# VH-VL binders against o27280: the designs that were tried, part 38

Target 1, 266 residues: o27280
Amino acid sequence: MDSMNVPEVLEIKRIVEESESVKTFIFSWDFRREVRPGQFVMVWDFRDEKPMSVSLIDPVRSEIGISIRRVGEFTDRVHGLSEGDLLGIRGPYGRGFELMGRDILLVGGGIGMAPLAALADEATARGMRVDALVAARTADELLFLDRLEAAGVNISTCTDDGSCGFKGFAHERLLTLEENHDMAAVCGPEPMMFQVMRILDERDVPAQLSLERYMKCAVGICGQCCLDDTGFRVCAEGPVFWSQELSRVREFGRYRRDPAGRRVPW

## First folded at step 1 (VH-VL)

Design lD13 (framework fv_libevitug)
Fold by OpenDDE, second read of step 2:
Structure lD13 (fold): chain C 266 residues (1-266), chain A 122 residues (1-122), chain B 110 residues (1-110)
Amino acid sequence: as target 1 above (266 residues)
Amino acid sequence: QVQLQQSGPGLVKPSQTLSLTCAISGDSVSSYSAAWNWIRQSPSRGLEWLGRTYYRSKWYSDYAVSVKSRITINPDTSKNQFSLQLNSVTPEDTAVYYCARVDEWGYYMDVWGQGTLVTVSS
Amino acid sequence: QSVLTQPPSASGTPGQRVTISCSGSSSNIGSNYVYWYQQLPGTAPKLLIYSNNQRPSGVPDRFSGSKSGTSASLAITGLQAEDEADYYCQSYDDSLSGYVFGGGTKLTVL
């Protein structure tokens, strides 16, 4: 087996159109290389490289999936690819989600549902009861609903415009849900995660949150993804963090650093 | 199966330092999903949480206010154990001391050491 | 003296239902989960209930927990001789930034 730090050139086996802006690229995977929900891979299109969360883990079919949202030049190029085309994949990297208890709550916003969908598959396979709060701006941006339903997940939807489910934000919907979960996993826009975390903390529900930061090396060397005060490297100590860890991170929910290291507000 | 094995003296003189060690098997002291705690139990004070140590990219320790000025909890990764030091002990520190693991980040103690009676006496 | 308040003793006959109360405040039970431990003589406490009402594997279903406001309760149905033990409630106190315990309840099976 090649070093995890060397990109492996893989053929796109299948492409699933999740929404107008999101596609899932599926690859054959050798599961001698372990991968966990919440971990990410570096995707290389032979020009640029970007971190992407693993959204599908299928040991039966020997496949993994990477869901990519179209947001810039790199993702535009990737979205132009077809089945049979090649991409470089290195990883997986980072700390993934840990499953505990019997009842789990998933709270996801937009593309943040990608790692949570993978987590949902594992949780349900283990016989856990899974509730998922799926949030998006509009109904057409809600991701993985059919997949989650097929897995036996109890789904609650939330949209900013009220086009599907609860009208409002994820943290607002969360306030209306019962407090009967052993743990929660959260991924989405950081302001959303910040508010959700506060509610979960008040309810004393153990929570794990997946952060997104600019990543360059993915191996904890370059420091580009370091969080202020703590020195946490999102690529090494994360991207999944416990809420108590994030409570020590001053910038969480407040600002981020751009590729030049400048503070930019959310 | 995770097990905790305590060791240390059961008798300490007043003004001296109480020292105990808790050896971990079946888990790592640097586990991201665990916190390692000391609790004591006495007839006068009941069960009392003293503090914890845990690893999250770096080491952290939290202490109870009642003993914060006198207590140190340190991990030893080389031996996969953690220790308790309580300085300037008095007879009020006489108790059964327990080490315990809190899994799932700090909510309940699921694994306990066997307990160590520490008597503070001249 | 303990942050959480429990009755010092409780008793029942085999087959009976016994309830043990645990009273706290808004900074602990009012805002955090409650946990219960069983302690047999000469042994360390054992987790009995977590997150107000959840049972770990191996704990009989005759044990149940509940929480309301700033109070919690442990209920034991079908009391058995082996249930004779000390029971402790536990929570986290936001104001103290630490774990807090009840004073314990000695349960006697008559």
Scores: ipSAE 0.000, ipTM 0.470, lowest interface PAE 15.2, mean pLDDT 91
Fold by ESMFold2-Fast, scan of step 1:
Structure lD13 (fold): chain C 266 residues (1-266), chain A 122 residues (1-122), chain B 110 residues (1-110)
Amino acid sequence: as target 1 above (266 residues)
Amino acid sequence: QVQLQQSGPGLVKPSQTLSLTCAISGDSVSSYSAAWNWIRQSPSRGLEWLGRTYYRSKWYSDYAVSVKSRITINPDTSKNQFSLQLNSVTPEDTAVYYCARVDEWGYYMDVWGQGTLVTVSS
Amino acid sequence: QSVLTQPPSASGTPGQRVTISCSGSSSNIGSNYVYWYQQLPGTAPKLLIYSNNQRPSGVPDRFSGSKSGTSASLAITGLQAEDEADYYCQSYDDSLSGYVFGGGTKLTVL
């Protein structure tokens, strides 16, 4: 849509410090323009534009939230902003998660918990039982635990260093859990998502996985948002894919792209 | 086809350090989806997991509580192998020692080395 | 002593059904999957059952696993002389943050 492609200048209403490196920026939103968990927006600081997943969808307060990890020049500038400052927001873009059944498993790694936190809110509002496996490198990098707990989500944690919960990786913790679900949603580092997908596929649990890769084009024009073999464009066909779709992609879980679009092994 | 081959001395004196090596073929010790384990077996204690090492952006090692204060498990990327160092051994450490791979599926040992009998005796 | 409890021995005659039990607690079997290994004399253990009841390629369907609460069992139907071996259960223990094994069951085929 034409109006969706023009950045709207919005005031930062509130900033939540999620961790040392992650902040959630909250904006008033006109819900005549629908937003679904799993979709993303383009955030413009009047110099550069970057895609960011929507982490909070609150129609009652007429607010959306966007969680941003500090990883480079753009995100450093945005993290320097205060309540009352302005950002350009364009979108939403991409397909969101689909909910089915009565029970859902969420598996999130690091900032990948951002779109899953929004999904948890919708799933609980629909009366689903929600189990979340929250993974990070260290306890300080676990995100949204208080929000998930307040929503009534059953939480399992794991950290690479063992500083909170299970010591190990998400897929290793998943293998120790004897729980089946009607569906799963997964977001995090690609190697983690690949291992989790294989386990869920063996358990015959339908899974949706969110790929939050580098891209510059909201309409899928640039090559950085394309996947090998299938030609799927993350911003057009994704970022959410069913596990059956990703099983056809040779790149998934094996390679990533640097900012120049070159293949880099994980 | 992954194979694990163990080497190291079969006799160690009390208070010395036990050193065993496990050579890997058909896989990389730095394989992102693998973890490399040491397990021992004695008539008195049965099978005991001792610890593991694995690569995920950096190297990690985990150890069983019973041996944590005197055990080190280290990878050697140049030789594609990993090792066990167990300090201050006692006759209680006499056992058959196995190295094993945990595959990309997680918590079961799918490939085992042949085993090395280690006797701690003066 | 072993964290998981197995009977030290079991026996049967060819063609019979034999069941080997494995008992744990809420921190291990009660919360996690169970795995079974077969060890023939003089050899390393071999994976027989994973994720409570799944068989690796090459394991005959006469071997099956099950789990209920804090206990698991391995069933062998149509017992054969070649099944004479030691059998070990294994799980993960949340409190210990590590793998745990049963004491092993020596199966004798009479």
Scores: ipSAE 0.006, ipTM 0.424, lowest interface PAE 14.9, mean pLDDT 82

Design lD14 (framework fv_libevitug)
Fold by ESMFold2-Fast, scan of step 1:
Structure lD14 (fold): chain C 266 residues (1-266), chain A 122 residues (1-122), chain B 110 residues (1-110)
Amino acid sequence: as target 1 above (266 residues)
Amino acid sequence: QVQLQQSGPGLVKPSQTLSLTCAISGDSVSSYSAAWNWIRQSPSRGLEWLGRTYYRSKWYSDYAVSVKSRITINPDTSKNQFSLQLNSVTPEDTAVYYCARDYGPEDAFDIWGQGTLVTVSS
Amino acid sequence: QSVLTQPPSASGTPGQRVTISCSGSSSNIGSNYVYWYQQLPGTAPKLLIYSNNQRPSGVPDRFSGSKSGTSASLAITGLQAEDEADYYCQSYDDSLSGYVFGGGTKLTVL
């Protein structure tokens, strides 16, 4: 047992309302325990425990932030908490993003912008040029635009309904954007990530993709991280994978697993 | 509605290359939900999967170990079709050849071509 | 030799229940879904059952599939004359990295 694997009971220092359905919970953090963009923590409300990506890494203020979308009983309870209330946090866990080159493209859908916002901060601090494509169903679901703008990120937006920016899906917008990037990082709904990966691979841009469903593999809960129809099984620590690892996984972008582990359509 | 239509020669001489084409209507050969297969059927070997091609960021092909050294399955996006080339044929390659789609979360062979009887003899 | 084992023939009379077995190993049926295809004379195989026990639209509920361990079976209840056909099971084999078929069962309706 090391310090990363023991839950710490931490006070909620500040809550930022990102949208009607998304809040960022901010905690004081001792940065002797390193946290990298793309890593996650286990959040414990003293009844249940769920993996959540780290969305803010601020060594200057000694803070981390965890952005949580309200989608079920656990997240409803957490959204009901106030500043001063306590949560258990353990981690960080999982592979973080790797940065290379001078130019990076971020493609985020909905809450998938959360880990990418933390990555944008690190990339800009390293002096990289950062382009972000921020996608959502509606304008009200676009996340972190002000934070990205303040960091000097070049922002493009798209919404399915056309309420902000390009009307259409992330991959459709990507086809109209500059092709000159040393790498990309992608996080969002799996069908969106698959379409984006396809375009980036055609452009010879190496991409890293963050898959929420593989977060449990990093803490030993999930038994199967990668499977393809050729019988090649890749046991890789998530949630961040290179596009070369995902391109052969026929489940990726096509179907998901139900609670019993059976394949079902997206 | 998806349909597969096969074309190619029904008679091939030993040592030559067997070449068949499968034209796709109602779906795209580059559809990410589909893979495009060749399966043959003979009295001696029964139904035998030969291989497939599919698009996932780039084109991939998988081949059965029994034919891997002699087989190529290639897509043609401009004509919305895919083809089979089987080199150095012998009389044991005599069979009815089918193209077939495997599709969706089911990964089942849900659409089949009409079949082409290929006889390998001099 | 086919990788999956089926009886070469089966028979029944109209109205009866008939089952067709398919036996494999841990690398195929034991680890993967099973599919069944019906082939009428002179036609391509037609998907009858997918994902062990699911029916495509248009397949009568008289046809059902099941899987237990390394074996699967196709059951036909209320057998009808038009059910006379060849039936093939199919799975994926992890050790071969490819799809595998049974040898087929010729069903005769007496």
Scores: ipSAE 0.000, ipTM 0.489, lowest interface PAE 11.5, mean pLDDT 85
Fold by OpenDDE, second read of step 2:
Structure lD14 (fold): chain C 266 residues (1-266), chain A 122 residues (1-122), chain B 110 residues (1-110)
Amino acid sequence: as target 1 above (266 residues)
Amino acid sequence: QVQLQQSGPGLVKPSQTLSLTCAISGDSVSSYSAAWNWIRQSPSRGLEWLGRTYYRSKWYSDYAVSVKSRITINPDTSKNQFSLQLNSVTPEDTAVYYCARDYGPEDAFDIWGQGTLVTVSS
Amino acid sequence: QSVLTQPPSASGTPGQRVTISCSGSSSNIGSNYVYWYQQLPGTAPKLLIYSNNQRPSGVPDRFSGSKSGTSASLAITGLQAEDEADYYCQSYDDSLSGYVFGGGTKLTVL
């Protein structure tokens, strides 16, 4: 089945409330269609379509999960749905995370933990040692802690207000950690990712980072998600990039393009 | 297996244009995961990156500052190859020229051509 | 003159550990990954280390890379006769907007 252009109408099998603003929608999935952590799907509520990261990959239950944060009209509508309701799903798209080595560090901020949670499941299943630095503004916005703990992940938390774990930002907490890893996966606010990447590079830790951009077609045709200077399409060459790739992207950590192509600073 | 096969003249007169071609096997010149580079090596200047061409929704080329005014790297999708043109050559351009692929995830030159000695002499 | 600085030569006996240094600046090694290449006589360079310390498939674990600040180092343990070659470090220079190489180190196995 060609999933590039035709959304599949799927029934919401289960909804997990991750936080006050985040829900995970679970669907039955035919795993003859390969899906990797870090890839995204286009979610269609029959009115609008938005890219969402895959946050759960369960070949045993034949399920995938998509975690969605309530941030606007589209997500408001989706959050109003119930189990048994329908959504259009097309994909998966993009380049996902690669796993290498034995020890992996995950650094996630807010909803950025969604793809990393999926990666954590895969990594632990492969027998890798997984450390996760989970960051959020406040304790109630920390995501997937119970899930990660159950998977055997070593969790470190940080919050802007100090309501849980280290008081401060993810990169600040990272600086207090001396342990090196074979690789790192990073996802969250781009300014966070930028700082984290610099630290990881300095420590000789290969890092992959997942970017978020406005994506329209998801198939590398429209160019709406092109990154300045490089021409990288987030939907095709990404959304997961290696740090050395992002080092060539001028706008990374600095600004993004809105749907009209205007530069919007972070 | 990815292979690069170079071709072109090994002798060029001063002020003329150096032209080389690199044929790609086992990969596509328009691959989203690759960039195609020219690098030269001489005793006087060592290894020197000259530039690259790559496809990301459209074609891009990056050139080293040292040769930017004289260099053109062009892809040929019909033949699955890319070329080097270096104008107004001088004896200082005498070197072994290599085409090389840098692979996206590693951003390293992982595949090299066999090299072509180009001598600039009257 | 090469942007990155390497010693012109190094030597060791079989079984010995040798290190090759690569010195740069904040605009290259200080801000970008370092790569290492091995070049045997009459051949093209071969990728040896990528992303500071990662080995491609086929590269023995005797080879290791490290980076600190604006300097990098290639270490070869258990030196073998077949390791006799030229070694080059490589990075990207932000100020030059281009890839840069070291001058190369000729390693002799005594």
Scores: ipSAE 0.000, ipTM 0.478, lowest interface PAE 14.4, mean pLDDT 92

Design lD2 (framework fv_libevitug)
Fold by OpenDDE, second read of step 2:
Structure lD2 (fold): chain C 266 residues (1-266), chain A 121 residues (1-121), chain B 110 residues (1-110)
Amino acid sequence: as target 1 above (266 residues)
Amino acid sequence: QVQLQQSGPGLVKPSQTLSLTCAISGDSVSSYSAAWNWIRQSPSRGLEWLGRTYYRSKWYSDYAVSVKSRITINPDTSKNQFSLQLNSVTPEDTAVYYCARGWEYDAFDIWGQGTLVTVSS
Amino acid sequence: QSVLTQPPSASGTPGQRVTISCSGSSSNIGSNYVYWYQQLPGTAPKLLIYSNNQRPSGVPDRFSGSKSGTSASLAITGLQAEDEADYYCQSYDDSLSGYVFGGGTKLTVL
């Protein structure tokens, strides 16, 4: 399948080491091409191609950033790259986050904070009050804390082992936070998102959630990222969905499809 | 359906240049989802990747270290094909040569029919 | 000599499970995906497994791949006569900056 969008070979301008397992790769970007938080790009290392969320949008410096977690062969290769090396980038694709209201809650887990960090920048730039619940397994896996703080975000941390902030899961921490927001944006492990969504729904807080699925074409043609019952394509109708939309998605929080189309439980 | 059709001589004299062509149908040589490869197979050396050419905003070529100094793989967009040139051949270059499409995941998913090339005086 | 090491031969009876091993190093299998090919006599290799354990369309589910460390394995369950072929593992070697193959395994169905 030939891509509908032409990828660009871009030079890595800078690499930011976010954690032991996460790096942000920064590229020059022509902002005549619009990019929104929550959208993703297809990253090609001339051998393989993977979807990655945009984690930095800087119109001033004419740069975008992509944060990549080291989780497999492809990402291992990418993590081995240096500044000045080349990557193929095509996109952006998908539906990004919408901002509404005055007060926004961000709930992110692990690498899920990547698109939320970009959203935080936009929200704060618009003069919104931003609260962020940042979750990770351990303290050293918490992402973008300094960046968020610098942006004026009110941060609450949560770690599975209690090494930083609240000991427990994001949804557990959320239960201890009674403040309501005008909207919420959520991204992370799907079980986390599922629990968080339930809490937000009970509180009547509109929520947007970014899903992760196997995406091949990124343009809504191949159907690899199609969600059961609804026919939603994560790459086209998502990856950002409203909670009302996800309420119609049976598989949400329960299972996903692998590249072969098999059901894989969370 | 994507198909690769190979052509070229099956006999080459030592020190001469081995030349093969692979015509592509059902796909474009400039496809962003593909890389176009040459692979050879012999009883002595088994399967051996020789190199590839691919288009990613511009053309790239990668060659195996073993043949890098002697090999050229060129695309022809006008004919939707790509070629192999291997210079200064020796009997050790005798093999069945395959053109193959490199899939987006480092896999060779489409192969030509193969061409036996014998290097002999 | 092939960079990846396979047993030269394997055999089984119809209905049996057979496994073909592929051993490499940290610079290839240890760092990159493994692919498997089936080659019938007189034909070009055919992609059988991609990305360690994924099957292309048309490949029966009785074929499966696995990878651990610097080794990979192809498993064939319910062996059939038509499975008699040569099987090759393939990866990418970072140190060589190129694709590498195993020496191939001739599978005989008894």
Scores: ipSAE 0.000, ipTM 0.475, lowest interface PAE 14.8, mean pLDDT 91
Fold by ESMFold2-Fast, scan of step 1:
Structure lD2 (fold): chain C 266 residues (1-266), chain A 121 residues (1-121), chain B 110 residues (1-110)
Amino acid sequence: as target 1 above (266 residues)
Amino acid sequence: QVQLQQSGPGLVKPSQTLSLTCAISGDSVSSYSAAWNWIRQSPSRGLEWLGRTYYRSKWYSDYAVSVKSRITINPDTSKNQFSLQLNSVTPEDTAVYYCARGWEYDAFDIWGQGTLVTVSS
Amino acid sequence: QSVLTQPPSASGTPGQRVTISCSGSSSNIGSNYVYWYQQLPGTAPKLLIYSNNQRPSGVPDRFSGSKSGTSASLAITGLQAEDEADYYCQSYDDSLSGYVFGGGTKLTVL
């Protein structure tokens, strides 16, 4: 008898426009169903269902937020909705982030900042020192800067085109940041996460990385997600993995699988 | 320029241990982007991957099922080299043995010169 | 026992196009990248093509790779005498948890 497997029809309470391509949809939530940063929900528009990371967890207001980037037909339809409209939500699913120590580094690329924003809220509420490296292609694609600043996070930015902060990639900016951290959490494009992981490994900083592409596999939807050449079942344990676990996954940062399970370069 | 140089005896008796070493120049055996492989070539089995060792926060080793019970591949960071030990050899282990670098391309991009190992009856 | 199947030989004359096939299954070529190696007599194999169709620096563009389903091919256009060698395909096999090679194709330039 698992009520999480049945979509609950919820009213969109508020919509926050994060950028031209990203919106956060806020719903009332019954926190008898625990939600942790790094977990995701299945969002149902009464036609299709897609996994989305939880980007806001607010037990005081009894609210969750789900940040959605417009990238296809499903997300385009959802972006056309207004406050008061209905969506089906089921979950939460997957392994969330684990917090330990006193200091944490967050490294997020694009929409990967969504689950890290929820983590930042939790870490600051626990009294941790939080440093965030927020990366995007352009300044307009940097997400949650105001929310992170309001939470007391120390923010560094980088953009590929140099339109805000450091000009270059996240891993290049990270090389100029020399502060020690007890742990790190990383979410973004896999090539970015691979390069960041390598630097954190050299610094002996334990890192957790969120593989957004494995969210649907964590709920058993895709049998092709178990792609580790060492026999580790990546899809069964995700979406959040420790760097030690990912260091054994030959395909991490190298290639992905298409819907038929075939390897495709990044 | 990365180069791999092999050394070890070319003649081993049946039931003994085959031991080969691969010295690395132009890269580090603990390089995060590299894996260090042993591959052999024989008329009866063709090209056959035997295993690899690599450093990613800690050392890992993977071995082909066919040799897993008899094989050890170990790094030596002080000498910047890695070795192959294959126990209980039989005439079927007669082959040219190559060390090779893999990982960045998920391919074997640099190979050693090869060592012919004959297991005499 | 080679896991991937190649023709044992191929031949052509200078200037011709030659294609060498490599056949596998869903657990190897069907799910993983294909690599090609050139081996001259008495030497170690040399990486010729990686990730299905990519060339290392220094490999002429007359060498190309392709993959379709559970099969791959190496194409050599403008065949030259120095192309006479053994050619091997390689992939990863998910069911064996290891790298697998083709049996090799001896290319003769007539």
Scores: ipSAE 0.005, ipTM 0.447, lowest interface PAE 13.6, mean pLDDT 84

